# VH-VL binders against Rho GTPase-activating protein gacD (gacD), part 6

Target 1, 185 residues: Rho GTPase-activating protein gacD (gacD), of Dictyostelium discoideum (Social amoeba) (q54f80r185to369)
Amino acid sequence: APFSSATLSFINIFKIITALKKTNAIETEGLFRVNGNAESVRSLWLMLNNVQEAIPVDGNSSAHDLAGLLKLYLRESKFPLVPLELFTSPAVPATIDEARVFVEEKLPTENVRVLSYLIEYLEQVSLKSSINKMNPIGLGVCFAPNILRSVNTNPSNPQFQVHMTNIQSHCNFITLLIENRLKIF

## First folded at step 21 (VH-VL; from j1 with light chain S93T)

Design d1
Fold by OpenDDE, look of step 22:
Structure d1 (fold): chain C 185 residues (1-185), chain A 122 residues (1-122), chain B 107 residues (1-107)
Amino acid sequence: as target 1 above (185 residues)
Amino acid sequence: EVQLVESGGGVVQPGRSLRLSCSASGFTFSDYAMSWVRQAPGKGLEWVAYISGSGDETYYPDSVKGRFTISRDNSKNTLFLQMDSLRPEDTGVYFCARDTPYWEGLSYFDYWGQGTPVTVSS
Amino acid sequence: DIQMTQSPSSLSASVGDRVTITCRASQDISDYLTWYQQTPGKAPKLLIYSASRLQSGVPSRFSGSGSGTDYTFTISSLQPEDIATYYCQQYWTYPWTFGQGTKLQIT
């Protein structure tokens, strides 16, 4: 990976989302769908690990770059936010009850905290869909690949490969969380 | 300036194998997912393979799944497409395309090579 | 798979004309759509992404609009160098699929 695997940290997620809130990113059309500038995102990534309290934002700060940073941080976590190995069935939770059981019984407490906080923000983003054009389904597509990942990335082991046919179920799962946050968390 | 240069195309008989290469420059290669897109003579565009920045994820359409293998060497800024069990319908120009940054999880192509021709015929 | 249908398949227009091409998806693709230009013998070029965002360096006479299943590509004032085949592409769901193309000629 281009970036060293980072430890999943609530504090870092908080910093990024705080920056997104400060820039009023929630009213940006295509937030998380429109790619940020890759070099800008890389710069933010390097800065993130060196800043103590808050990501400095100004009038030149791009909502899309910060959005990219959030995705990148999730992607580069040494331990995925939602490890696919925690699913007892090949199938990802598809109902509110299944999702609730998963977060209560399978997902580590710290992961639940981070996931809940992230999903809360995404819910807020979706509530502004009339402005930013990002509904829960669209957000699911943007985030599922970075949230649901295998701990073991050995390409020689087919058990750890994400099949293309399973991508939709992963997206649906994230969408389910966003649409039913209060019923699941 | 972003540059993509394909090579390895040629004429082969059905059932044979061919390996395409794409040399990338002008950007941080490992930060981007990469794809192959082909175009049959006089026809439209067809996506045939995707690979993530690190190479840990690959995807194929059913038309080439099990026969084509996409890979990359980030130390050499090179993308590959191993094509096995080639068929006449695989004939066309094969383009190397820069996909989105690997963390974005979306796939469209902002830069394309000029393509390398592949002809499969008896 | 999501089918992308472009209309028309071909058209001719005069320099300075407004040109419109449409792309219809078989299902809602939520603005996960791109438009490409391919001049004869050359590689495709990205013009529009996210349905309506102009790629850097692309002339402002090109634009994209639409939502849901129906999208439109527009050239406000056709130029001689715009002779090409144009393709739409969805990246909403795997596999990513292209329209069949629209061949644009100048009268």
Scores: ipSAE 0.890, ipTM 0.939, lowest interface PAE 0.5, mean pLDDT 93
Fold by ESMFold2, look of step 21:
Parts: structure tokens; C-alpha cells; sequence
Structure d1 (fold): chain C 185 residues (1-185), chain A 122 residues (1-122), chain B 107 residues (1-107)
């Protein structure tokens, strides 16, 4: 299907989030803000090539390594979860109604399924912010560059380059989704 | 183990260009975002450029935007800063800094090079 | 841009003293804050990230605390090698900005 990715799939997002839930990661202070070990995260990433194998949650794995895995998976998918090219008209959605229209009318159905599942988990994380210290805005800061990416990765192409003025709007969009999930999805 | 070695600093006249290099070793270079941070003589620190692991994302503050270009060659484990239209206020020590792994969506600097001095004066 | 204001600008203390340096952000930065040490003639060194987490290999006499807009950096028992300038930095939003520095001297 259009905009579906051979590397971005609901099952892989489900496996990673299941591992995060099994470790009770939502009670970890700084989840998604504190770095995992880069070598451990890369090793876990390679294990995703085996769809039949559950992600191990024993040994030296930590909640921060699994959090890093989720971000790496989103960053490395061949097609972005939310292609920046979809924002040309209208611009980045800034209201609940604009976001709902975007999700319903512009974003491909399979991307919506993955995004909805991811945002649901991020909402759950934010509801535990008294413990983990991660509110929707903080999660938006951490996730926006991994979720919102250009399909064209040529950095010299100005049409598809990330600009600093867009970074804030990208963070705000993810924040809006987390804060208003039930109204948007 | 992590090492960052800057080179290419020197004395140049205003309006000229200078290219800085940073040789990286002891880590998987392409996994990390990289930054340049400068320090004017007797002054504090100023971030001046950021580049993602693959080089597909770059950011600059307004003070250098349009004049400085950060780039990297992951096959050579080398970071660059091209500085054009140099001004006297660009004078300072330029540090190569290892940022966070590019997937973290964060930016702070856990390893720094020794710095290379740049002086812009007639 | 987020303005980071350190206090004091300079400080003198004796070996063994508890030293506290503060950093105020112009807006809430939600613990997205680092502390760096720069000894004379050397590059900065990361001490603390995420407001309170100690970087590997950093002595336990260093600590960080605070939240929102107000953050503190503490040396529990000042040592002679701690003569340096200390900087906070926010990484909440671009551009990344540093405090002006606090120069620490030993009397």
C-alpha cells in the first residue's frame, strides 16, 4: 500500500511497546529523555530483523535502552511515519480540527494505525508524569524529529530540508496529538 | 578512548574563509550527532552548528546562519565547519563536540576536542 | 531564545566548603539542562545532564538539582582541582544556549 514501509510496521512497534510495558518503563524517571546505551540500542535494533523473536527484557537491557530502540526504529524506517511533504498545504496542523483532518484525509491508513498506537502509549507515559517526569511537551521534544521526517533525505534540497522555525511547530504537533488523542484519532 | 582532534584554525582577515576539520575516533561516528561550539576570548560558550548522524539535518543560530556550513564524511570519521564571510566577532576557540546519538532527539555534548583557535583581524 | 542566567558570576571558597551555583532559565526547560566544567586552558567537560544525572567518571561530590526554571549545581566538599568556570546549558529548544559562566576560585 502507498506510504506503507517494509521496515515500518505495526508488529515491530507493538513488539517494542510490549517490551517497554513488560519492564514497567512508564515508572522510569526521564523515560525518552535519558539516553540508552548506543551499542545496546543498536544490538536490540538488529534483533528486530527476526519478526518471530520477542525482544529480550533480561540481562543488561534497561528501560532507557528500549526507549532508545523505539526512537531508533522510527528514525530508521525507510518511509517516515509522518512525511513532512504532507504539510505543504495546509501547513503543520496547529489545532485539533486541523490535526483530525490531517489524520483522516492526508495520512495513509497504515501510518494512522501505527501513529495512533504510538500516541496512545505516549499519552499513557504522560499520565504518569508525576513519577517519570515526562509531560506531553517533553515527549514532543523527544519524538518530533523521529516521527516527522522528509521522504527525500538529500540535505541540499531546500524543499525538503528541516528548518529551525519548523522544529517548534513539529514539537507542537506531536504535543497536540498526545494531549488530544481521543478527539483526533 | 573517545577522541576528537580539531585542526584548520588560524589567523585570517575579515571577509575571508576558513575550513575547520575534526577527526573522530573511539566510537561509531555515524551513530552520533555532532556540533561545533565556540568561545570568544575571555567569554562564555556559544553553540554554532549541529549535524545529524547521516548529515541530513543541520541547524545554526542566527549569528552564523548563511555563513557557516557544517558537514561530515562518515567514511573518514571527519566533521567539518566551513566558515565564510568571517567577521572579527567570530574570533575564538572552536570546539568539536560529540552530541547525543542521533535518534535521541536531544542535544548536549559529552565529549569535546581540545579546540582550534580562530582569529579574524587585519 | 532561552536566556540562561547563572549566579553568582564569580565565587571564592575554601577547600572543603559546600559550593552552590544557580542557573535560571527564561522559561520552563523541564530538566533539559546540563552542567559543564572548564578548567583553565582546557576544553569543557560534561558533569551533569538531565539536570541531576551524573556523567560517568565524574566524582560524586558533584550534584545537580532543581526543576522548571531554577536549577542548582553543588560541590559537596570543594577540592583544589575544582578551580574552573562552570556553565549550565539548556537543550530544551534551539538554539542551545549556555549560561554566562561562574568562575570558581579557591581562597
Amino acid sequence: as target 1 above (185 residues)
Amino acid sequence: EVQLVESGGGVVQPGRSLRLSCSASGFTFSDYAMSWVRQAPGKGLEWVAYISGSGDETYYPDSVKGRFTISRDNSKNTLFLQMDSLRPEDTGVYFCARDTPYWEGLSYFDYWGQGTPVTVSS
Amino acid sequence: DIQMTQSPSSLSASVGDRVTITCRASQDISDYLTWYQQTPGKAPKLLIYSASRLQSGVPSRFSGSGSGTDYTFTISSLQPEDIATYYCQQYWTYPWTFGQGTKLQIT
Scores: ipSAE 0.666, ipTM 0.844, lowest interface PAE 1.2, mean pLDDT 88
Fold by ESMFold2, last read:
Order: structure tokens, then sequence, then C-alpha cells
Structure d1 (fold): chain C 185 residues (1-185), chain A 122 residues (1-122), chain B 107 residues (1-107)
């Protein structure tokens, strides 16, 4: 179905987050806001999908590269983690109750599993914001474009085109999930 | 290493069109979002267009929305800005700027071209 | 739109001086701020991103600090090649906006 995460694997999300945890990335200032090295991120991504092994962690500047890898992995899935086509209006869920209904009734079960795991990690990051300087809103800014995407990336399809008026609502939705994870999931 | 070279600027009358090009080299062009930023004579900087790595997302401020169209050809490492219905207030130097890698979800400009001047006047 | 206000608009200093420029955002931008240098007749150059992180190849005399709505750019020991206009830019939310610029001159 067009709203399934057929190419997005829980095991790969688990591998990336495990590597982030092993490097203690949660204590890195600007995690997810500071860019990794683009060539390093691309190399890690190719290694992730071309071999069946753990991601190497050497602990020098790799926290930002692993952060970039997570975002690239979400961005490159053929089917997005949260398809924009699942919204019944141009507005995304704005309240806890709306988000809970969306997760329970509209988002496919495997997408919910991956999203819940991802949001749990982002919540952990935000709880260390005194060290890493990343609060839920800042994480929403970084992650919304990679999580909330149209299944159809054809720019001529007006129903599924990205519009600037939706950027703030996309960030707000991710923020809402991080701040209210246990009430929504 | 990273090089951005703009072309296509000139003097044009109000209401006419102009097409800018930017040739990119020294990096993997398709990994990066790209932007155009302009500067009116003696004035500050204004962002005017953004395009994602694949070209599937574009953004514009209200000042140019509907008149300007950003596009890219990744096979030729070239960025374009089509400027229609030009107005005197569009006068300035137009910079091609490398944005962040498209997966970062952020927008700031780490490399800039030298700019191409555009003058809109009678 | 997030308004970015720089202070001062113009500044003169001597070689070797410590120079400070401020940038105030109309709302909290959570360190999503860059500083650019534009030498006369040239393109802007990124100096600082994420409020305080130096771009590769930028001399260590440049630094950034601040949080929330108030950010500061500092040159610890002014050099002759630092004659430029300096711009802050927020990248917190659309549209991306710049400060009006601070013109730095050497006396």
Amino acid sequence: as target 1 above (185 residues)
Amino acid sequence: EVQLVESGGGVVQPGRSLRLSCSASGFTFSDYAMSWVRQAPGKGLEWVAYISGSGDETYYPDSVKGRFTISRDNSKNTLFLQMDSLRPEDTGVYFCARDTPYWEGLSYFDYWGQGTPVTVSS
Amino acid sequence: DIQMTQSPSSLSASVGDRVTITCRASQDISDYLTWYQQTPGKAPKLLIYSASRLQSGVPSRFSGSGSGTDYTFTISSLQPEDIATYYCQQYWTYPWTFGQGTKLQIT
C-alpha cells in the first residue's frame, strides 16, 4: 500500500540509534542541528544498506555524522515514515487527542512502531537539553522535513506538493509527539 | 575546490524576463540544496529561492513568489533562476549559494558565487 | 517573519582591538543562527553557524555566542583584512531572514 514503510526497516533505525547511544551522542552540543560531513554521512549510508554489520563507532567527531545518517535514512526511504497523504485536511494534528487518533487509526502499524522508537530517542535527547542544547522544538525543526513527506514526489501534483505554510505545522506536530510521547503512543 | 559561477545577469526593462545560471563544481551537486540570495545596491541580503537536492521541494518569499522559478539540472551540475515580470526593486546582485545537504532539513549558505548583476530600469 | 536587528549599524576600530557586534531576533531561535562576512565588492562568506561553531578554515579570532533572542559576534584582535559588512541570519523558520548588516571600518 502507498502508506507502508516497505523500504524503511526497523532494524536499520535500531542500528543507527544504537550507534548514537554507543557514542554517547546525547551529550553532544547541537546534535541534529550541526551538520555531519556530507561525504562521511553518504559513506555510512552506503555501508548500512550494502553490508549486514554494525555501524562502526570510533568516538571522534562521528556523533554528527551518525545524526546525519539517521536523517538521510529517513529522507531516502521510498515510502515516508509519515505520509502527508494520510491527513484529511491541509492541517496536521495540532492537539494530543488529534495526534493519538492519527497514530491509532491512520498510520500503518509498522510506521507507528518505527515512529514510536524514533520519538522515544528524541525525547531522551530533549531531556538532556541543558547539555546538548536541543529542545523538542529544535528537534522538530531538524526532523520534520525527513519524517513528514509525500509518497508522490512529483512537483506537478498539487495535492502532494510541499508548501511553506505547512512547514511550521510539520515542526509543531513532531514537537507535540516528543513532548507527549506517552499520551500519544 | 568548491566553485559556483553565475551568469545571465544584465540590464532589462520592467516587466521583462531574465534567466540566471550557476555552474557548480568541486562537490557532489545532487547531495546539496541550493539557494539564490540577492543584494540591492548599498543594501543587505535577501534570500529569494531554495531548491532541494532532487528538485522536488522549492520555497520562495512572498516578494518573488509566482514571478521567480528556481530549477536545477543535476546531470549538468547547473542551477537556474527564471525571473519573470521583473520590477525595479528586483535590481541587485544575485548570488548562487550552496545550502546544507538536503537531508539536514536546515538552510544556511556555506559557499557563495561571486554574483551576477541585474538592473531593472527604463 | 522573524526580524533580525543588528547593533551597531556601523563601527570603527583599530587593528588589534576587540570588536563586538550584536544580533537580536524577534523571537527565540534556539541557536539557529549564522554570521556572514562580506568584504567590499565580494560575495558573503560563512564564518559561524549554530550560533557559536566556526566554519572550517575560519580564523580562531572570530567567535559567536548567545542564546534565545540575543547573539554576539566577536573579533578578538582586529586585522586589516577584517574590513567588511557582517550579517547575521536566522534559519529557525521560513522565511530565512538576515540582519540589516554592520559595517566595520578600520581607523
Scores: ipSAE 0.671, ipTM 0.838, lowest interface PAE 1.1, mean pLDDT 87
Fold by ESMFold2, fold request of step 23:
Structure d1 (fold): chain C 185 residues (1-185), chain A 122 residues (1-122), chain B 107 residues (1-107)
Amino acid sequence: as target 1 above (185 residues)
Amino acid sequence: EVQLVESGGGVVQPGRSLRLSCSASGFTFSDYAMSWVRQAPGKGLEWVAYISGSGDETYYPDSVKGRFTISRDNSKNTLFLQMDSLRPEDTGVYFCARDTPYWEGLSYFDYWGQGTPVTVSS
Amino acid sequence: DIQMTQSPSSLSASVGDRVTITCRASQDISDYLTWYQQTPGKAPKLLIYSASRLQSGVPSRFSGSGSGTDYTFTISSLQPEDIATYYCQQYWTYPWTFGQGTKLQIT
């Protein structure tokens, strides 16, 4: 599929989030928790590489399909937005200061730019949680597996097994970023 | 129509192995994560293995970790569960379950096979 | 691990009755909850996901509600074909866990 081996692109994240904003998806109950239609999400994915214009938001695309597209795009990037290999033992940042140092000193500049833009949107979603029912912790659960990934995903790799035992800390890290965006970024 | 058909169950003695298979049809197999869920006789449900669409991410509960291995062959639309060092408490019906699309980052089961019985005794 | 406490463990009701089953999580699971129906001798069937959303093809007499740690499953008018065991499942965090089940019988 287009972009399946490419470095994650700010322009494509921007296109998807723009489509989510144009449909006012932020007011949709269960946004990012409720699945889109898998065939619709795959169709949108295939259009992404060859669309020079904005993603079509004409009547056929539900907010849940666009939400699924965002998650699929993050998941299909060959190089993850946050490579788990950038965490040494011990694990994932757990405090605002640790997260700020990680973002400032460990993540490549383009990854920081993409992550900051994504987290800003997720923060906006969480500010409408009384309507959409998606608080920072819920968004952390939905997004952690797609944002935090190993470059080496072979199940036979012992390092892969250690990272899987830290799933809660991955969710907590994304939650921390959403709740403290301005202090971290 | 989504169909999941399990096979490979049987009666074995403790300490032996079994390999379960699940043939999938009626959907794009590689788009979906897959799971195995088991049910002991007269008991409730227990999730026992998860595999991502590409097969590069797997999860297990502590009760089976190190003994069970989930795998898939997307070219043949087939899911597998290798069960080693079987114990009497592994006895039950094993269901092949279609999980969410792998990009959703979530896990619940919208289609289930008929199940294949596994009995560990003697 | 998130413990799911389902109650009652069994229930008898008449055709036409309104039936409720409860599921309590050991921590807030923010609507990451499903309900399954398992008729005797068969595989479970997904009825409700995201706490309250009805799966396609499921009769509208089934519904789900609740939030936080406390969730309910309701059959608005019990039918003879609803004899089954009902399970809740959380999908908030690994490992995914089920309630112990509620056996529903019709008298």
Scores: ipSAE 0.578, ipTM 0.821, lowest interface PAE 1.6, mean pLDDT 87

Design d1
Fold by OpenDDE, last read:
Structure d1 (fold): chain C 185 residues (1-185), chain A 122 residues (1-122), chain B 107 residues (1-107)
Amino acid sequence: as target 1 above (185 residues)
Amino acid sequence: EVQLVESGGGVVQPGRSLRLSCSASGFTFSDYAMSWVRQAPGKGLEWVAYISGSGDETYYPDSVKGRFTISRDNSKNTLFLQMDSLRPEDTGVYFCARDTPYWEGLSYFDYWGQGTPVTVSS
Amino acid sequence: DIQMTQSPSSLSASVGDRVTITCRASQDISDYLTWYQQTPGKAPKLLIYSASRLQSGVPSRFSGSGSGTDYTFTISSLQPEDIATYYCQQYWTYPWTFGQGTKLQIT
């Protein structure tokens, strides 16, 4: 079953976030809200699997490009980090308890590991909101489209299709995770 | 240099259909989400449709939902807007706009075409 | 839907003047705001994104500021080529919405 397999490599997420930490990206105004250079982000993505231990970063490394890399990596995963099919309905968790139950009972263990680690970093980003101007809500907007997706690119079941009307609930879910990480994970 | 060139505009009667095209060049087309934005004569700008890089996600405002269909052919670097059941209020200049990279989860338009005029009148 | 209200709808100023346009959102849009310039008969041009980020190639006399629901667009020294209609746009929540525009003329 596709949901039994790891959707993303924790190691790759670790590499990207480590690079973000090394560049002190967390103090960059508009981190994840300001888009990176598309060509640079693609270049980073293409070479991500070629790095053994860490993504090479220097003083000229763009926080926004690395931010874009994180988003792109999530987006280009074979299976979504949070498959919409796991919700059994178009409604996503809207409370701490619902989110906790989802993480504990529905999401594969490896996905939980990756998601927890990602949300932890986003929480750290939000804690620096006085500097970077990124609050949990803003971060939810940036990440929800890349985290919550259908396994099928063209799902035959309309209930798992992403509609404009339910995008906000997806964003809110990510926001909920960021604001209540310790209560959910 | 990024270039967007719209075509397909014209004069049609209410209830008829038009298909707009936008030819893109100067960038990796599939890396960017694309949007259509229209402007009625003497009026402001109105977002009309969004499509993700792969085309798997499309969004519309209520004003055109169910009537307009945005699509793309990445092999031809072309964006489309199928407009059905046209109404007089659909009259305006339709702009092809480059949105953000499809992974960014953002939507603002850094490049615009010159637009193609659409007139719906009896 | 989020309503974007610009002020003023139109204004006239002299070359060299400081010009300020405001945009108010019906709810907090957390700096997910852009400013566009549209000269007569031309396509819109992106000037500011993320509320205060200057788009590459745009003159430094243009700037954006604000937070929450209230944002400002400023031209520090108005130039003749700045005659245009300016629009704000939020990309916080679907559907994307624009302000009604501010028509800027030079006296």
Scores: ipSAE 0.908, ipTM 0.950, lowest interface PAE 0.5, mean pLDDT 94
Fold by ESMFold2, last read:
Structure d1 (fold): chain C 185 residues (1-185), chain A 122 residues (1-122), chain B 107 residues (1-107)
Amino acid sequence: as target 1 above (185 residues)
Amino acid sequence: EVQLVESGGGVVQPGRSLRLSCSASGFTFSDYAMSWVRQAPGKGLEWVAYISGSGDETYYPDSVKGRFTISRDNSKNTLFLQMDSLRPEDTGVYFCARDTPYWEGLSYFDYWGQGTPVTVSS
Amino acid sequence: DIQMTQSPSSLSASVGDRVTITCRASQDISDYLTWYQQTPGKAPKLLIYSASRLQSGVPSRFSGSGSGTDYTFTISSLQPEDIATYYCQQYWTYPWTFGQGTKLQIT
């Protein structure tokens, strides 16, 4: 699988979210909580290496595969969407004001564009929680480990490991972004 | 079909070490996170270690943190648990468990090995 | 840590009976819950994930329901091979925790 050659880009996020919208995935119970088929997700991942190809969509069973593809893309991107290293000077943002400052002053402009687009979709998912059973906190649980990653991939570095206290604050940060998107972005 | 086979259990004295292995087949090993779950005699289940598909992310509960190390060799489809500074309370059956695909970021176990017994006793 | 409490701790029933086991979480876990079956001397087996979704190959007599903090596992018509201990597990937040188990026996 050529996942090391993939680069985080707005185009690929756009393609995946467009496919999720075309399948009406937002009405699928447990979207992002329920696993896709790993082989199917890998097949879709290989298609992302070809910018010209549209992501194939056939039936309701592919909603969880597309959800898995979005998470895989974020997990495997060479550069994380939100580098954990940006939290060393300020702690993980815990308030709307802290999050807005982080987005405006710390996160690179292209990362803000991608993050804003992603959070907008997650907000739309959460607004349909009566159907799909996914609220902002649940989406935070699913997405935090894929969005918030260290640039340093050396496993011998102690900062490479995520501790229990960090996991909760990371989930809370994503939840904060979803709940307060218009005030932060 | 999915197969998980544990080995390396045994009887050891407190303070000693053991290294457990789990051989995996029937699926793309590197796509899946893996976990170890233990069960003390007559007691319930306790999750004790998690490792991501590439091995770049690991988690442990406080009961084993600093003493146990999970690792994997994707070229050999093998999962490991290094258990150091063993205590009598570590006694139990240790199960190798296939976790979710590593990109899901969630943890529950759809296939389990039959387990390997570990006894820590003077 | 999220504490998972199962009720009852043990239960006896006859073949054909409807069996119900409950699992209470110490906080809202938003359907991030699984049910496992462990027959004596064997490995656990996943039956239900996402609170209500049946794992592939699991008989339809098994089901799950509930939300928030309160979840229910049901066997609609008990079979002899269902003698086991049943565990719930939350996968909402670290550390991943199990209920203490419910031992099911046939009268």
Scores: ipSAE 0.619, ipTM 0.828, lowest interface PAE 1.4, mean pLDDT 87
Fold by OpenDDE, look of step 21:
Structure d1 (fold): chain C 185 residues (1-185), chain A 122 residues (1-122), chain B 107 residues (1-107)
Amino acid sequence: as target 1 above (185 residues)
Amino acid sequence: EVQLVESGGGVVQPGRSLRLSCSASGFTFSDYAMSWVRQAPGKGLEWVAYISGSGDETYYPDSVKGRFTISRDNSKNTLFLQMDSLRPEDTGVYFCARDTPYWEGLSYFDYWGQGTPVTVSS
Amino acid sequence: DIQMTQSPSSLSASVGDRVTITCRASQDISDYLTWYQQTPGKAPKLLIYSASRLQSGVPSRFSGSGSGTDYTFTISSLQPEDIATYYCQQYWTYPWTFGQGTKLQIT
């Protein structure tokens, strides 16, 4: 089945989040809302595949650049972390039960592993919202476009394109995962 | 230095079509989402269209949906806006704006062109 | 759609004055807010993003603050070159919307 294997590497996500942890990015105001330097993020992305163990975090690596790297890595995956084709209707899960059923029955095991790990970190970020000003809703806005995508990237086929009216439901889904991680995963 | 230069504006009758272009330089064009923002005479700013870095995602407000089409040619560092079924209320200056890096999932505009005027009148 | 309401619509102040412009969103936009400056006959310029972050190259006399639905743009000491119309913009939800603008003049 086309959705039976993920191209996303858990180890690469681990490397990025580890770097974010080392830099104490979780206490950075506007983490994932404030853009990193595009050139720096791109450079980190190119380096990612050549780094065996850890991303070098010297005094020059900003939390925002690493945050951008995480988003970029998700975006550039050949196989989306959450393929929209796995949904039986245009509507994504809107309840805890629907989300649980989705990750248990529809999403490939490796995707569930990566998604769970990512959502766990985002939950940790949200728990520091008093400092970084990033709540689960704000994080949903930042990550939904990179997590939920169509495998079909043909821009000429409107059937597989994300409609503006559906963007909010995608954001809400990510927010739902962050707020209810232990109930869903 | 980031530069955006719009062209293609002009005077047209209602119901006609017009195609705007925006030439970009000074940055990696494909790394950025792009938007069009317009300004009616003596009025405020209105977002008109969004396109992702690769062009695989496009968004429009209801005011232009079904009539306007945003596109891009990354090999030529050019942004386009095809405007069909033009109406008098579409009259204004149209700005090409650099949006955020396409992976950031946000949309605000850090660089703007000088704009190209579009007049729709009988 | 989220409505952005700026106040005042127009303002006149003297050189050196502290100037304050407010922007209210019809709902909580969680600091997903920008401020733009547009001088007559020119393109808008980004001044503030993420509600309070100063864009690179922008003078330090410009600042932004606020949270939730209420945001403030401030010029600590008004300069002659600051004559312009200022706009807030939310990027919390589609469609992205702007305030109606505040026209700033110098007496």
Scores: ipSAE 0.897, ipTM 0.941, lowest interface PAE 0.5, mean pLDDT 93
Fold by OpenDDE, fold request of step 23:
Structure d1 (fold): chain C 185 residues (1-185), chain A 122 residues (1-122), chain B 107 residues (1-107)
Amino acid sequence: as target 1 above (185 residues)
Amino acid sequence: EVQLVESGGGVVQPGRSLRLSCSASGFTFSDYAMSWVRQAPGKGLEWVAYISGSGDETYYPDSVKGRFTISRDNSKNTLFLQMDSLRPEDTGVYFCARDTPYWEGLSYFDYWGQGTPVTVSS
Amino acid sequence: DIQMTQSPSSLSASVGDRVTITCRASQDISDYLTWYQQTPGKAPKLLIYSASRLQSGVPSRFSGSGSGTDYTFTISSLQPEDIATYYCQQYWTYPWTFGQGTKLQIT
């Protein structure tokens, strides 16, 4: 099954976040809003796919490159962290209760674990907003498209296409998770 | 060096169709989202269409939704804009613009083509 | 839609002058703002992104500042080649929207 914990591997998310922590990226202004170097990010991503080693943090990569790497990794995952197919309606959770129910009843255990870890880090980022100028809403904008995706990526299938009008709800959902992590997870 | 070159502009009557092309070079085309932005004569800039790196996501403003279709051929480094049911208000210069890397979740334009003119008149 | 209002719509200044253009968003856009330069008959050029980040290759005389709804674009010392129309653009919420532009001329 495409949503089984055994088929989903997000181990590199932990590695990337560890690298971000080691480099104190959280104090970087515009973290996740400021783009990394696309070539550098792609290079890092390729390295992750080939090597089961920790990401070098010896100054070769900027905080923005690592930030980009995290987003790219989420985007290029074999299965999305939050598959849109798990939503029973086109609408994503909009309240704490809805989000909690979704996490408890719909999202696979491994996805919950990874999502919780990611959201925890993003929460930490937002807590440093006075320095990095990233609030939960801004982070939602940056991450929602990479976290919430369809397993079926056929652009010709309208059922799995994200409509522009729904983008905001996706962003809001991520923001909701960041702002209410302990109430939801 | 990043280069974007638009083509396909011209003069058409209302209700007709036109297809614009944009040839991209100097970067990994598939790593970037792309957009079309237009500018009516003597007016400002208006975002017209967005497409993700893989082409799996496309977005339009209400002004062109249902009439315009953005697409891309990554094997040919080419961006397209199919414009149907053209209206006089669609008249303007259409710019091909490189958007952000598709994973960034952002949308601003760091490189622009010189534009191709489109005139819709009876 | 988010409305972007630039001020002024037109501006004349002398070479060497400090020039400031403002952009106000109809809502908080959290620094998701760019500034573009468009010289007559040419394609727009990105100058500033993320409200204050200078695009690579852009002269240091250009800068951006602000937060929330109010943003400022500054040319510290106006040069002849800076004759252009300048646009702000928000990428906070779809659809992306531009300011109406500020036409800058040199006296």
Scores: ipSAE 0.902, ipTM 0.950, lowest interface PAE 0.4, mean pLDDT 93

